# VHH binders against EKC/KEOPS complex subunit cgi121 (cgi121), part 5

Target 1, 174 residues: EKC/KEOPS complex subunit cgi121 (cgi121), of Schizosaccharomyces pombe (q9p7j3)
Amino acid sequence: MILPLFPETQVHVFVYENVSNCAAIHEQLISQNPIYDYAFLDAATILYKKQVYSAIIRALEDRRDEQMKTKTIHSEVILSLSPKTEISSAFRQFSMTKKSKNIVVVKIDSKLTEEEEFERLDKLVEGNRVEFSDEELQKLIDFKVLKKNYKLDPSTLENPLASILSSIALRGYS
Below, E stands for the ipSAE of ESMFold2; O stands for the ipSAE of OpenDDE; V2 stands for 0.75 times the mean of E and O plus 0.25 times the DockQ between their complexes.

## First folded at step 2 (VHH)

Design ja22 (from j17 with A36T; framework vhh_5j56_2)
Fold by ESMFold2-Fast, scan of step 2:
Structure ja22 (fold): chain B 174 residues (1-174), chain A 128 residues (1-128)
Amino acid sequence: as target 1 above (174 residues)
Amino acid sequence: QVQLVESGGGLVQPGGSLRLSCVASGFTFSGSDYYTIGWFRQAPGKEREGLSSISSSGYGSTSYSDSVKGRFTISRDNAKNTVYLQMNSLKPEDTAVYYCAAGYRDSLFTSPGQYNYWGQGTQVTVSS
């Protein structure tokens, strides 16, 4: 996908359900194995495609403006999903864990085609790939987690998109 | 829980060398999560400046600020749970209190506010 504000930046987003090796992936992420240089998100925290794209855009803006808080663009995406600017909180809220079952994987600045990235990820992730779509994401979301992460009330939960996007855009002051 | 203790500071002449040590406790470099260990300094009347960082993980990366690049080297000893800062070609402008700090995963050394655990500091004085 091409982002209008960053037309030269390659972005790929993948969704996996029923992942059986999250503990093994987590160990590779903790050891900072460069093969795993992706943003690995818990799908329980992601409701909309626009939520992911908003975080990607914010991360790319922070990189452009030399305002990144983290070492990699992929860690910056995870941070950018959070209403707070604290890295530890953002990772606790949105990053995959050893106990995750469904994940969203983001790759930025890939030198590989989308199909080549799928081939690589299929070797790393033991799960079923599904379409990156609002319909598929809505099957994997945990509304209790979403409510807690974005501090949503019951009325906002009926149509949370605008509140989530505002939280991402106003990170730290929302 | 997480504690950092610096040592190795002192008085040196311009052009001299010092090696600072930072001993970490409350986590291990082979543990189930990782920290980024950063070195910072603060001279009287100045803001705290980030100098260098290293990941506590096995594939860890290093980075350096422009003011120390080529003169300072950061390294770690996993068996001793210790991070070192080797300082060569020291200048009077390097005179400061040097701090070791731990930040959660992938924290940049340019962001002191992302570092939750700080050592007490060790004084480095460079004078003739």
Scores: ipSAE 0.397, ipTM 0.706, lowest interface PAE 2.6, mean pLDDT 87
Fold by OpenDDE, second read of step 3:
Structure ja22 (fold): chain B 174 residues (1-174), chain A 128 residues (1-128)
Amino acid sequence: as target 1 above (174 residues)
Amino acid sequence: QVQLVESGGGLVQPGGSLRLSCVASGFTFSGSDYYTIGWFRQAPGKEREGLSSISSSGYGSTSYSDSVKGRFTISRDNAKNTVYLQMNSLKPEDTAVYYCAAGYRDSLFTSPGQYNYWGQGTQVTVSS
C-alpha cells in the first residue's frame, strides 16, 4: 500500500486471529530481534482501518519533521495510536502483549510486495490471517479497552471514529 | 509493592569505570506492562539530574542527557529484571548519589516527579 501523502513509503498491514505464539513474539521484541521489525498491535484495541492509518500517517509526519519521540518508526506508530504522550503508556495501551490472541501487524518502509511480506511474516506469526477491514476488526475489538484507551462515553461510543481520530491527531496539543 | 535496589557504586579514579545495577521487584520487564526505568544523580547542593532512561518495551527506547552521552550506557537484563548503567571515562564532576527510578510515564529528564518508584541510591565518588 502506498499512502498519497507519502508516495515513497510502502506500508503493509496484516491482521491475525487466534495467534498461539504471542508470548514468543513478545519475547523476541523485548530482545530487539531485527527479524521482528514490525509494529505488533493488540487487535483488541483497534476498531477501524482509519485508526491504524491515522497512526501511521502521524508517525510518518513525525519522522518527516524529525519529531519522533520513539526510537523506531514502528514504535512511533504505537505511540501515535495513543492520546497520551507517554511512550510506556501507549505501549501498554496498544502494543501486543504475551496475553494477546489477535493482533494487527504494521510494516513501514517495506521493500517487498504485500504477498512477499506476508510470506515473511507468516513464518513469525502462528495464527490465522484475516482481512484488514472494519468488519473483521469489529469482531476482534474489546470495547471496554477501547473506551478506556480513548475515554469514550455513551455519546461518542455509538460512532467513536471521529473521537479516536481526534485523539490521535491532537495528541500533545490538549 | 515495587522496589528498586541500586548497587555497584564506589570510589574510582578519574578516567575509570563503574557499572551500576538496579534490581527491580514488584514488576517484570518482560511482563505485559511497560515501564520506563531511569537513572538519576544528585550531588551535594545540586538538584537531582536525569541521566538516562530505558523502556521495558520491545523496542527498547533509550535516552541520554548531554552530560553523559557517549560515556554512559544504559541496558537491561530481562531475565534478571535488572537495569544497568555502564559509566566510562568518569570525571570528578560525576561524583554524586545515583538513583534508579521507575514509572509508567516517559519523563526522562524533564520531571523526576513522573517516576513513581525510587531506589535508595548508591554513592559514586570520582577522585584521584
Scores: ipSAE 0.015, ipTM 0.288, lowest interface PAE 7.9, mean pLDDT 90

Design ja23 (from j17 with S55T; framework vhh_5j56_2)
Fold by ESMFold2-Fast, scan of step 2:
Parts: C-alpha cells; structure tokens; sequence
Structure ja23 (fold): chain B 174 residues (1-174), chain A 128 residues (1-128)
C-alpha cells in the first residue's frame, strides 16, 4: 500500500482469527524478540481499515518530525491508536494480550514482499488468516471495548468512524 | 506502588568514574518485563536530559544519548532488583542531579514525560 505523504514507505496489514498462541506471542513481545518486530493489535479494538491507516500515518508523521515517544515505529502505531499520549494506556487498550483471540498485525519498512511476510507470520501465529477489510474487521470487533477506548456516547455510535479518526489525528489536543 | 531510590553520587575529578545505583521496589525486574528503566539528569537552568535506558528483560535493549555514548554503561542485576549506570571519563559538563525512572517497556529516554515513577535524584559534581 502507498500512503500519500509516505509513498516510499512499505506497509503491510494482516488479520488473524482464532489465534491459539497469543500467550506465547505476548511473551516474545515483552522480551523484545526482534523476530516479532510488528505491531500486534487486538482485533477487538479495530473497526475500520481507516482506523489502522490513520494510526500508521500519525506514527510516520511523528517519525518524520522526530517526535516519536516509543522505541520502534510499531510501538508508535499502537500509541497512535489511542486518544491520549500515555504509552502504557495505549498498550492496555489496543495491544494484543494473552487472552486475545483475533489480532491485527502491522509491518512498516518491510524489506520483504507481502507474500513473504505472510509466510513468516504464519510460522509465528497459530490462527486463520482473513482479508484486511471492513467486513472482516466488523466480525471481530468488540463494541464495548471500542466505546470505552474512544469514549463514545450514543450519538457518536451512529457514526463512530469520524470520531475515531478525529481522536487519532488530534491525539493530545482538544 | 513502584518506588525508585538512587545512590552513588558525589564529587569526582575530571576524567574520574562513578557508579550510580537505582534500587526498585513495588515490582520485580524478572516478573515485570513491561518496564523500561531510564537514567536522566538535570543541571541548573537546563531541561531534564535523557541519557540511557534498559528493559527489565529480553534480547538486550539498551540505548544511549550521543552525549554519553561510549562513556556510560547501563546494566541490571535482577537478583538485587537494581539498575546501574557506570560513568567513565567524567567531564565538568556531566555535573547534574541524576534521576532513575521507570516507564512502560518501549518508552524512549528522550521522552521524560512517559516515565511514570521517578527517584529523588542523586547529585554528581565533576570539578577539580
């Protein structure tokens, strides 16, 4: 995928359902194993493709502007999904946990093709790949989690996309 | 809950060495892999500067600011729940209050605001 402001940045997004080894993956993430240098998101927190892309764009903007708050671009993606700038809160809200069942995986600056990344990830993730699409994401979302993470009220739920994108773009402002 | 206590500061001649210690309580390094431990300093009239960080466990996650790279070394002793900063080739410009801080595992030492728990600081003075 090509982003308008970052045409030379390679971005791949993968979705896995029914993942059985989330506890093992989580242990590798907290150990900072370089093989697991991806953003591993809980699919219960992601409703739209645009939500993920907005967080990626924000992370890339922060890297370009030398404003990153985290050690890796992938951790910056996780932070960028949050309405606030507190790293621990963002990870509690959006990062996969030992209890996760479905995950969204983001890779930035891959030197591999999308298919080569699939082959690598299929060895790390014990689950079923599905298309990165709004239709598939809507099957995996937990609306209770979404409402809590973005502080959505009943009127906002009629059109959560605009509110979610504003929260990501305006993180730490207003 | 989390508490950090620094020690090891003092007066040293230019070119000398000091080792600072940061003892943590309220969490265990071997059991709390989500914490990043950073060393920071603040000289009078200047902003707080990040120097180095280490994670509680894993594949080796140490980083250093350009001002101290090659002179300072961060390390940990999980059995003593302690992080050390070995400072060599000290310069008068290194004179500052040194702070140990704990933040989430991927927090950069360049972002002091991301560190939730801070020690009280220990004074390092480099003069002849």
Amino acid sequence: as target 1 above (174 residues)
Amino acid sequence: QVQLVESGGGLVQPGGSLRLSCVASGFTFSGSDYYAIGWFRQAPGKEREGLSSITSSGYGSTSYSDSVKGRFTISRDNAKNTVYLQMNSLKPEDTAVYYCAAGYRDSLFTSPGQYNYWGQGTQVTVSS
Scores: ipSAE 0.384, ipTM 0.677, lowest interface PAE 2.7, mean pLDDT 86

Design ja24 (from j17 with S32Y; framework vhh_5j56_2)
Fold by ESMFold2-Fast, scan of step 2:
Structure ja24 (fold): chain B 174 residues (1-174), chain A 128 residues (1-128)
Amino acid sequence: as target 1 above (174 residues)
Amino acid sequence: QVQLVESGGGLVQPGGSLRLSCVASGFTFSGYDYYAIGWFRQAPGKEREGLSSISSSGYGSTSYSDSVKGRFTISRDNAKNTVYLQMNSLKPEDTAVYYCAAGYRDSLFTSPGQYNYWGQGTQVTVSS
């Protein structure tokens, strides 16, 4: 994917359903194994492609402006999904857990091609790859989780895109 | 309950060295609730400044602020549940109270507000 504001930045997004080894992946993430340097998101929290892209753009802006709060660009993507500026809350809300079943994986600044990243990730993730599309994401979302994470009322749940994108854009500014 | 206790501060001449220790209790450098451990300092009339951080478990990534990079080294001893800050080539401007803090695993030392647990501090004075 090409980002107009960051045309030189390589971005790859992968979606896996029915993942059987989330507990093993989670242990590698907790230990900060550099092989797992990706943003591993619980697909239950992601409704739109634009939601992921907005978080990526925000993380890249924070890196450009020397305002990162986390150690890696991938951790900054996870933080950027949250309407709160607290790192621990963002990870509890959006990061995959041992109990996750479907995941969204983001890679930024890869030196590998998309095909080579697919090959690498398929060795780490025991699940079925699906297309990164709004249609596939909508099959995996948990609306109860989405409502809680973005504090949506019943009226905004019918068309939540604008509220989600505003929450991401307004994070951390006063 | 997480607690952190600093030690190793004192008076030293410019160009000297000190090693600070931070002993953690209430968590281990492994397990479910592992932390990022950071070193911070605060001089009179100044804001609290982040210096360095290390992951408490796993692959142990380290980071340093530009003001101490090349002079200070952070390390951990998991068996003793202790993090160290080796301070070399000390300058009068390094005089401050030094704090150890624990925050979420990916917290960077540039964000003191992301660190939930703090030690009481140890005084370092660099003077001739």
Scores: ipSAE 0.318, ipTM 0.657, lowest interface PAE 3.5, mean pLDDT 86

Design ja25 (from j17 with D106E; framework vhh_5j56_2; at its last look DockQ between E and O 0.08; V2 from the best seeds 0.00; counts 0 for: pae O 12.2 > 2, placed apart)
Fold by OpenDDE, look of step 4:
Formats: structure tokens, C-alpha cells, sequence
Structure ja25 (fold): chain B 174 residues (1-174), chain A 128 residues (1-128)
């Protein structure tokens, strides 16, 4: 996909459920295996497509403005999901863990088509690909985690999107 | 709220061995956290340098600096929430304050700037 604000940057997002090898993927990330150059997110923390897009956009803006806080664009995506400025907190809140079962995978600066990228990623992830949609994300979300991550209350739970997007956009501006 | 406490330091003769311990609180090794634990040291008048790290992964990936590779071994005990640094064949050049550090990271790093939580350190002196 192409984001309107960044037409020269190709982005792909994939969702996997029932992933059996998150621990193995985690190990490869720790080992800095370049084949695993993606942002691996815990799907339990993601409710909306726009949440992911907003994080991607912010990461790209940070890169554009030479204001990245993390080492890689993909780690910046993870940071950008968080309302907190602390990198460790962001990773704890949103990054895939060794015990994750459902994940959202983001690739930035892809040189491949979506299908080609999927074929590549499919060799790394042992799970079922599902549609990247709000409907599918809603099936995978842990609302307890979501509420904690974005400090949602009963007044915002009916439509938490605005609160989530505000948290992402206003990080560091409180 | 993460805290790290080092122990096991002391005086040892060249060629001797020590085992350092780092007890962590505020997180558990058996949990779902994505983190690394690392050992660092700082000698007087020198910069802090990374020695070894271990991941929270199920496989427990480890890394070592060239200066300690083959002599030092990092390990963990999940039940005790403790990381160890077994130091063998110690040299006078190994004299330093040794620190345990922790951080949520996507990879293992040997740079101090990549870790968020630090212990107070334990003194290791290698002298005849």
C-alpha cells in the first residue's frame, strides 16, 4: 500500500492468528537477523487499522525530520504506537512477545509487491493469515490491555479511536 | 519499578574465578516480557563497556564481547529471577566495577545506552 503523505514509501501490513512460533521469531529479532526486518506487533494491542497507520505515519515523519528516537524505522513504529516517550515502555506495551499468539506485521520500504512480501513473510511466520481489517482486529484485541495502554475509561470505550489517535499524535506534547 | 541488585564481587588472584549474580525485581524471566539482561564493567578512568547479554527468549540467546569471549559465561535461573556471570581465567585487566542492566529491546546490544535499568554495581579486583 501507499500512504498519501508518503507516496514514495511502500508499506505492507499483515495479520496472523494462531501463530505457533512467536518464540522463534522473537529469538531471531534478538539475534538481529536481517531477514526479520519487520515491526512485529502483538495483535492483542491493536484495535484499528488507523491505529497502525497513524503509528507508521508518525514513524515516517520522524525519519523524514531526522527525529527518530529509535534505531530503526520498524522500532520507531512500535514507539509511535505508545502514548509514552519511553522506548522500553512502548516495546513492552505493543511489541510481539515470545508468548504472543496473534500478531500484526509491518514492513516499511518494501521493494516487493504485497503478494511477494507475503510469500517471503510466510516462510517466517507459522500461522494463519487474516485480513488486515477492523473486523478481524476486533476479534484479536485484548480490551484489558488496550484500556491499560491508552488509559481508556468508560466514556471513551464506546469509540476509543479518537483517544488512541490523540495519544499517538500528542506523545511528548503533554 | 524494575530493580537490579548485583552480588558476588570481591578480590581474586589472576587465573581465578568469580560468579556474579544479578537479582531482578519488577519483572519475571518466565513472563511475556521482551527484554535483555546485560553485564557491563567500568574501570577507573575508562568508559563503561558491555561484556555479555542474554535475552528473555525461550532459547536464551547470548552475546559476548571479544574481551571476555571464552572466559565469561552468562546464564539465567528463571525460578530465582537471577542472571549470572561466570568469570573464569580472570586477569588484572578485568578489575572494574561490574554492573547488571536490563532493557526492553528488539535485539541484544552491548552499548550502555541501550539499557534502561541499572544495578549499583559490584567491585571485582584481580590482583596477586
Amino acid sequence: as target 1 above (174 residues)
Amino acid sequence: QVQLVESGGGLVQPGGSLRLSCVASGFTFSGSDYYAIGWFRQAPGKEREGLSSISSSGYGSTSYSDSVKGRFTISRDNAKNTVYLQMNSLKPEDTAVYYCAAGYRESLFTSPGQYNYWGQGTQVTVSS
Scores: ipSAE 0.006, ipTM 0.214, lowest interface PAE 12.2, mean pLDDT 89
Fold by ESMFold2, look of step 4:
Structure ja25 (fold): chain B 174 residues (1-174), chain A 128 residues (1-128)
Amino acid sequence: as target 1 above (174 residues)
Amino acid sequence: QVQLVESGGGLVQPGGSLRLSCVASGFTFSGSDYYAIGWFRQAPGKEREGLSSISSSGYGSTSYSDSVKGRFTISRDNAKNTVYLQMNSLKPEDTAVYYCAAGYRESLFTSPGQYNYWGQGTQVTVSS
């Protein structure tokens, strides 16, 4: 898809459930294997499509403004999900781990159609692709993790989206 | 816990060379996470500046600031848990205390606040 503010940037987002090889993927990510140049997120931390798109937009804005803090645009997406500025905290909280079961995978600057990118990604991930939708994401979320990651309290519990998006947009200014 | 110790500093003439060493311990801390190792320097009265970094992961990718690219080379010996900075074509402007630092594997040397562990520094002096 094309984000309105970044019309030249093709983005694909995939969701996999019941992934059996997260440990193998994780080893490739920590070795910085370029074949795995995606953002691999733990789906337990993602409730909304807009949460992911807001992090992508923040990462693209920081790239445009030469303010990236991480090596790749995909690692910048992981940082951008966090309300905190520390890279290690953001990865610990949002990145896929060896123990993850469901994942959200982001590709930015793709030169491929969605199905071509899926064919490449499907060689790397052993799991079941599901639709990237709020309906599917809410089946995979861990609300205890979401509340902890974004410090949600009773006043925000019914409609947490605005609080989450504010945290992403305002990181470093609170 | 990560600890870093620099060595190899000293006095050298302009145009000369030095090799700095940084011995790290606690490098495999947390098992699955690897640290980026960077070299930084600080001249009297100036801000600390990032020079170079090397990933400790399997691809060992390196980065250099424009001020040292082509003159300085970062490398590592995994068996000795040591990172080196080979400094060639040294200039008086390179006079500074040189620091080795470790940060999370995605850290850039342009973001020194992301480096959590610092060595004590070693003095390099370039003069006639």
Scores: ipSAE 0.005, ipTM 0.402, lowest interface PAE 10.2, mean pLDDT 84
Fold by ESMFold2-Fast, scan of step 2:
Structure ja25 (fold): chain B 174 residues (1-174), chain A 128 residues (1-128)
Amino acid sequence: as target 1 above (174 residues)
Amino acid sequence: QVQLVESGGGLVQPGGSLRLSCVASGFTFSGSDYYAIGWFRQAPGKEREGLSSISSSGYGSTSYSDSVKGRFTISRDNAKNTVYLQMNSLKPEDTAVYYCAAGYRESLFTSPGQYNYWGQGTQVTVSS
């Protein structure tokens, strides 16, 4: 995928359902194994493609402006999903855990094609690949988690897209 | 609660070297998956500047600001639960109070606000 304003930046997003090895993946992430340099998100926290893209754009803006708060662009994506700027809270809210069942995986700056990244990730993730689409994401979301993470009230829950995107774009500025 | 204690500061001539130590309590480097240790400094009239960070976790990672890259080296001794900052080729502009701080493992040293636990600081003065 090509992003406006970052056309030179290669971005791939993958969705896996029914992942059986989340505990093993989580162990590799904690150990900072460079093979696992991706943003591994809990799909229970992601409702829209635009939510992920907004976080990616924000992370790329922070890198461009030399304002990154985290060690990697992938960690910056995870931070950028949170309406707050505290890294530990963002990871608690959005990063996959050993108990996760469905995950969204983001790769930025890959020198590989999407197909080659699929091949690499399929060796790391024991689950079923599904399309990165709003339809598939809406099957995996946990609305209780979404409400808590973005502090949505009942009136906002019916159409939360604008509130989520605003929270991502304005994190740390209000 | 995590505690950090710095030592090793002092007066040194330009071109000299100092090694700062940061002893941690409340966690161990070999067993911690939650913490990164950063080195920061603050000179009079200036904002707190991040210099370097090191991860406590398995593969480890080190990072350096451009102002100190090639001159300063961060390292850890897990048996002593200590992080070091080896400072070489010191310049008068390196004069500052130096702090070590503990933050979440993914925290970069460019963001002092992301570090939750701070030492008391140790003064480094570079003059002839």
Scores: ipSAE 0.518, ipTM 0.750, lowest interface PAE 1.7, mean pLDDT 87
OpenDDE, second read of step 3: ipSAE 0.000; ipTM 0.236
ESMFold2 (binder alone), look of step 4: mean pLDDT 79; pTM 0.815

Design ja26 (from j17 with G103D; framework vhh_5j56_2)
Fold by ESMFold2-Fast, scan of step 2:
Structure ja26 (fold): chain B 174 residues (1-174), chain A 128 residues (1-128)
Amino acid sequence: as target 1 above (174 residues)
Amino acid sequence: QVQLVESGGGLVQPGGSLRLSCVASGFTFSGSDYYAIGWFRQAPGKEREGLSSISSSGYGSTSYSDSVKGRFTISRDNAKNTVYLQMNSLKPEDTAVYYCAADYRDSLFTSPGQYNYWGQGTQVTVSS
């Protein structure tokens, strides 16, 4: 994908459903295994493609401005999904857990094509690939989790996009 | 309510060994919670540095900083909710206050300011 503010940055986003090895993946992430240098998100927390792209853009802006708060650009994407700049809260809210069943995987600065990254990820993730689309994400979202993470009231749950994007854009300024 | 209590510090001569213990309360190592527990140290006038980490559940994956690889070993006892740091071949530069920290996250070797739960610290002095 091409981001208007970062046209030279390679970005790939993948969605897997019915993943059976989330516990193994999570242990590799805690161990800082460089093979797992991706942002692994719980799909229960992601409703829109624009939600993921907004977090990616914010992370890239923070890297450009030398204001990253986490160790890697992929961890910065996870932080950027949160309405607060509290790193541990962001990881509890958005990152994959050993109990996750469906995941969204983000790769930034890939030197590989999307097809080559799929080949690598298929060796790491024991699940079924699905299209990165609003339709597929809406099948995997947990609205109770979404409401809690973005502090949405019942009136905004029917059309939460603007509130979610504002929360991501205003991270660190609220 | 997460709390961490360190013990096992003291005075030791160069080349000696110490085992530090960190007793955790407020979460269980056999539970569904994902906690990384790690050891940090801080010498006077220096910033706090990460030494080693272990996950609270799952495979018990471990990580070590280059300064302690081969000399320090981290382990856990799930039944006692305790994490240990076995320190061998101690050097004068290992003199510091040693801290146990815990939090929910994907990586323990990030800034100390990113951890919400800290023990009180235990002093280790390596001197002849």
Scores: ipSAE 0.012, ipTM 0.279, lowest interface PAE 9.0, mean pLDDT 82

Design ja27 (from j17 with G113S; framework vhh_5j56_2; at its last look DockQ between E and O 0.01; V2 from the best seeds 0.00; counts 0 for: pae O 13.6 > 2, placed apart)
Fold by ESMFold2-Fast, scan of step 2:
Structure ja27 (fold): chain B 174 residues (1-174), chain A 128 residues (1-128)
Amino acid sequence: as target 1 above (174 residues)
Amino acid sequence: QVQLVESGGGLVQPGGSLRLSCVASGFTFSGSDYYAIGWFRQAPGKEREGLSSISSSGYGSTSYSDSVKGRFTISRDNAKNTVYLQMNSLKPEDTAVYYCAAGYRDSLFTSPSQYNYWGQGTQVTVSS
């Protein structure tokens, strides 16, 4: 995928459903194993492709401007999904847990081809890969989780896209 | 409760060396309770500046600010639950109070606000 303002940055987004090894993956993420240098998101928190891309763009802007708050671009993507700037809260809200069942995985600056990255990631994740599309994400979202993470009023929950994107672009106040 | 205690500060002449120690309690580096440990400094009238960080995880990674890269080295001793900052080729502009801090495991040293646990600091003075 080619992003506006970052045309040389390689971005791959994968969606897995019915993942059986989330506890094992979570252990590797907590220990910071470099093989798992991806943004592993709980699919229950992602409603739109634009939500993920907005967080990626914000993370890339922070890297460009030397304003990253986290150790890796992938951690910065997780932080950028949150309307707050506290790292621990963002990870609690959006990152995969040992109890997750469906996940969204983001890779930025891959040194591998898309095909090679698919092969590598398929070996780490024991689940069924599905298309990264609004239709597939809609099947995996938990609206109660989405509402709490973005503090959505019932009236905004009927059409939350603009509110979510604004929260990511502004990422709270300071 | 997480606590951090710094030691090793003092007076040194330009070009000299000091090693700072940060003893942590309330967590372990070998467990599943991982933290980012950072070194920061603050001179009078200036903002707190991040210098270096190390992960307490088994794959521990290190990072350095441009102002100290090549002169300072961060390391850890898991058995002693201690993080060190070896400071070489010290300059008068390195004079500051040096702080050790612990934050969420993915916190970068450039963001003091992301570190929730702080030591009291140790004074480093570089002068003749």
Scores: ipSAE 0.507, ipTM 0.761, lowest interface PAE 2.0, mean pLDDT 87
Fold by OpenDDE, second read of step 3:
Structure ja27 (fold): chain B 174 residues (1-174), chain A 128 residues (1-128)
Amino acid sequence: as target 1 above (174 residues)
Amino acid sequence: QVQLVESGGGLVQPGGSLRLSCVASGFTFSGSDYYAIGWFRQAPGKEREGLSSISSSGYGSTSYSDSVKGRFTISRDNAKNTVYLQMNSLKPEDTAVYYCAAGYRDSLFTSPSQYNYWGQGTQVTVSS
């Protein structure tokens, strides 16, 4: 897909459930295998499509403004999901782990069509792809983790999207 | 929102042929939506059995159970959002209610749990 504010940047987002090889993927990420040049998110931490898009946009803005805090655009997406400025905290909060079961995969600057990118990614991920939608994401979310990551309380839980987006947008502006 | 409607079932003699159709609505069986449509059947007193599946991918990947391999052929018409199951050399053991189901791409397996949407089913009876 193409984001209106970044028409020259193609992005793709995929969701996988029941992934059996997260540990293997994680090892490849640690070794910085370029074949795994994606943002691998734990789906337990993602509730909305807009949450992911907001993080992508934030990362792209940081890149545009030459203010990236992390090494890669994909790591910047992970950082951008977090209300915290610490990279390590962001990764602990949102990045896929060896124990993850469901994941959201983000590709920035894709040179491939969505189908082509999926074919490529599908060779790396051993799981079941599901639709990237709020409906599917809500089936995978861990609300306990979500509440913790964004410090949601009963008042903000009525409309958690607003709180999440504010946290993403205002990171570093406390 | 996603709806599947089977048709084409009926009574046929052993050795005969039937062609089942599954019309999908609520999504396109092409493009960026990576779906798989599978055919299942359930005979009285038996568990639902996976028969065949086809992917919406450009490759058109297909799968078949051993029980129908060589006799059944799954195909798709993207323009009509329809998946077909050509059943040849039918046997009395093929008598069952046949269902089409839709899932996402990795549902090319014949496990019912991999599919999220189901049709109402169509009766196929093979008898002399």
Scores: ipSAE 0.000, ipTM 0.232, lowest interface PAE 13.5, mean pLDDT 89
Fold by ESMFold2, look of step 4:
Structure ja27 (fold): chain B 174 residues (1-174), chain A 128 residues (1-128)
Amino acid sequence: as target 1 above (174 residues)
Amino acid sequence: QVQLVESGGGLVQPGGSLRLSCVASGFTFSGSDYYAIGWFRQAPGKEREGLSSISSSGYGSTSYSDSVKGRFTISRDNAKNTVYLQMNSLKPEDTAVYYCAAGYRDSLFTSPSQYNYWGQGTQVTVSS
């Protein structure tokens, strides 16, 4: 997929449910193994496709503007999901952990077709791929976690999209 | 709490060398949330500048700013929980207080605000 403001940047997003090897993946991520150069997100924290795309766009804007705070564009996506600027907080809130069960995986700057990227990723993730869609994400979200991560009150929790997107877009201005 | 202590600063002539040490306590390089150790410097009246970083991971790599690449070398001794900065071919413009700092994994050394823990600094003076 190509984002209009970033025409040279190919992006793929995958969703896996019932992942059995998050602990093994986590070990590879903390070791910074380049084979695992993806953003691995806990699906319990992701409700919308637009939530993910907004974080990708924010990360790409920060890269373009030389304002990245993390070493890789994928870690920048994880930071960009957070309403706060601290890297450790963002990873604690949104990154896949060894206890995660469902994940969203983002690849930016892919040189591969979606099918080719899936074939590589599928060798790394022991789980069941599902569609990247709001319908599937809604089945995997933990609303208690979502409320906490974005400080949503009950009135916004019914349709929190605008609040979440504002938090991503305005991070660092509040 | 994480604590970092620098040593090895001093007075040196242009073209000379110094080796800085950063001893960490309150975490181990391979078992902590603070996987990146960076070296920074601040000259009088200037903003703090990131110079180099090293990851605690076996796959992690070293990184260098363009201003020091080829002259400075970062390394570590995990048994001593210590990171070193070997500074060669020193120039008067390298005169500054040098700090080591710890940031969460993937933190860029070019963004000092992402480093949570800082040493007290060691003065390096390069005079001709």
Scores: ipSAE 0.047, ipTM 0.537, lowest interface PAE 7.1, mean pLDDT 86
ESMFold2 (binder alone), look of step 4: mean pLDDT 80; pTM 0.822
OpenDDE, look of step 4: ipSAE 0.000; ipTM 0.222

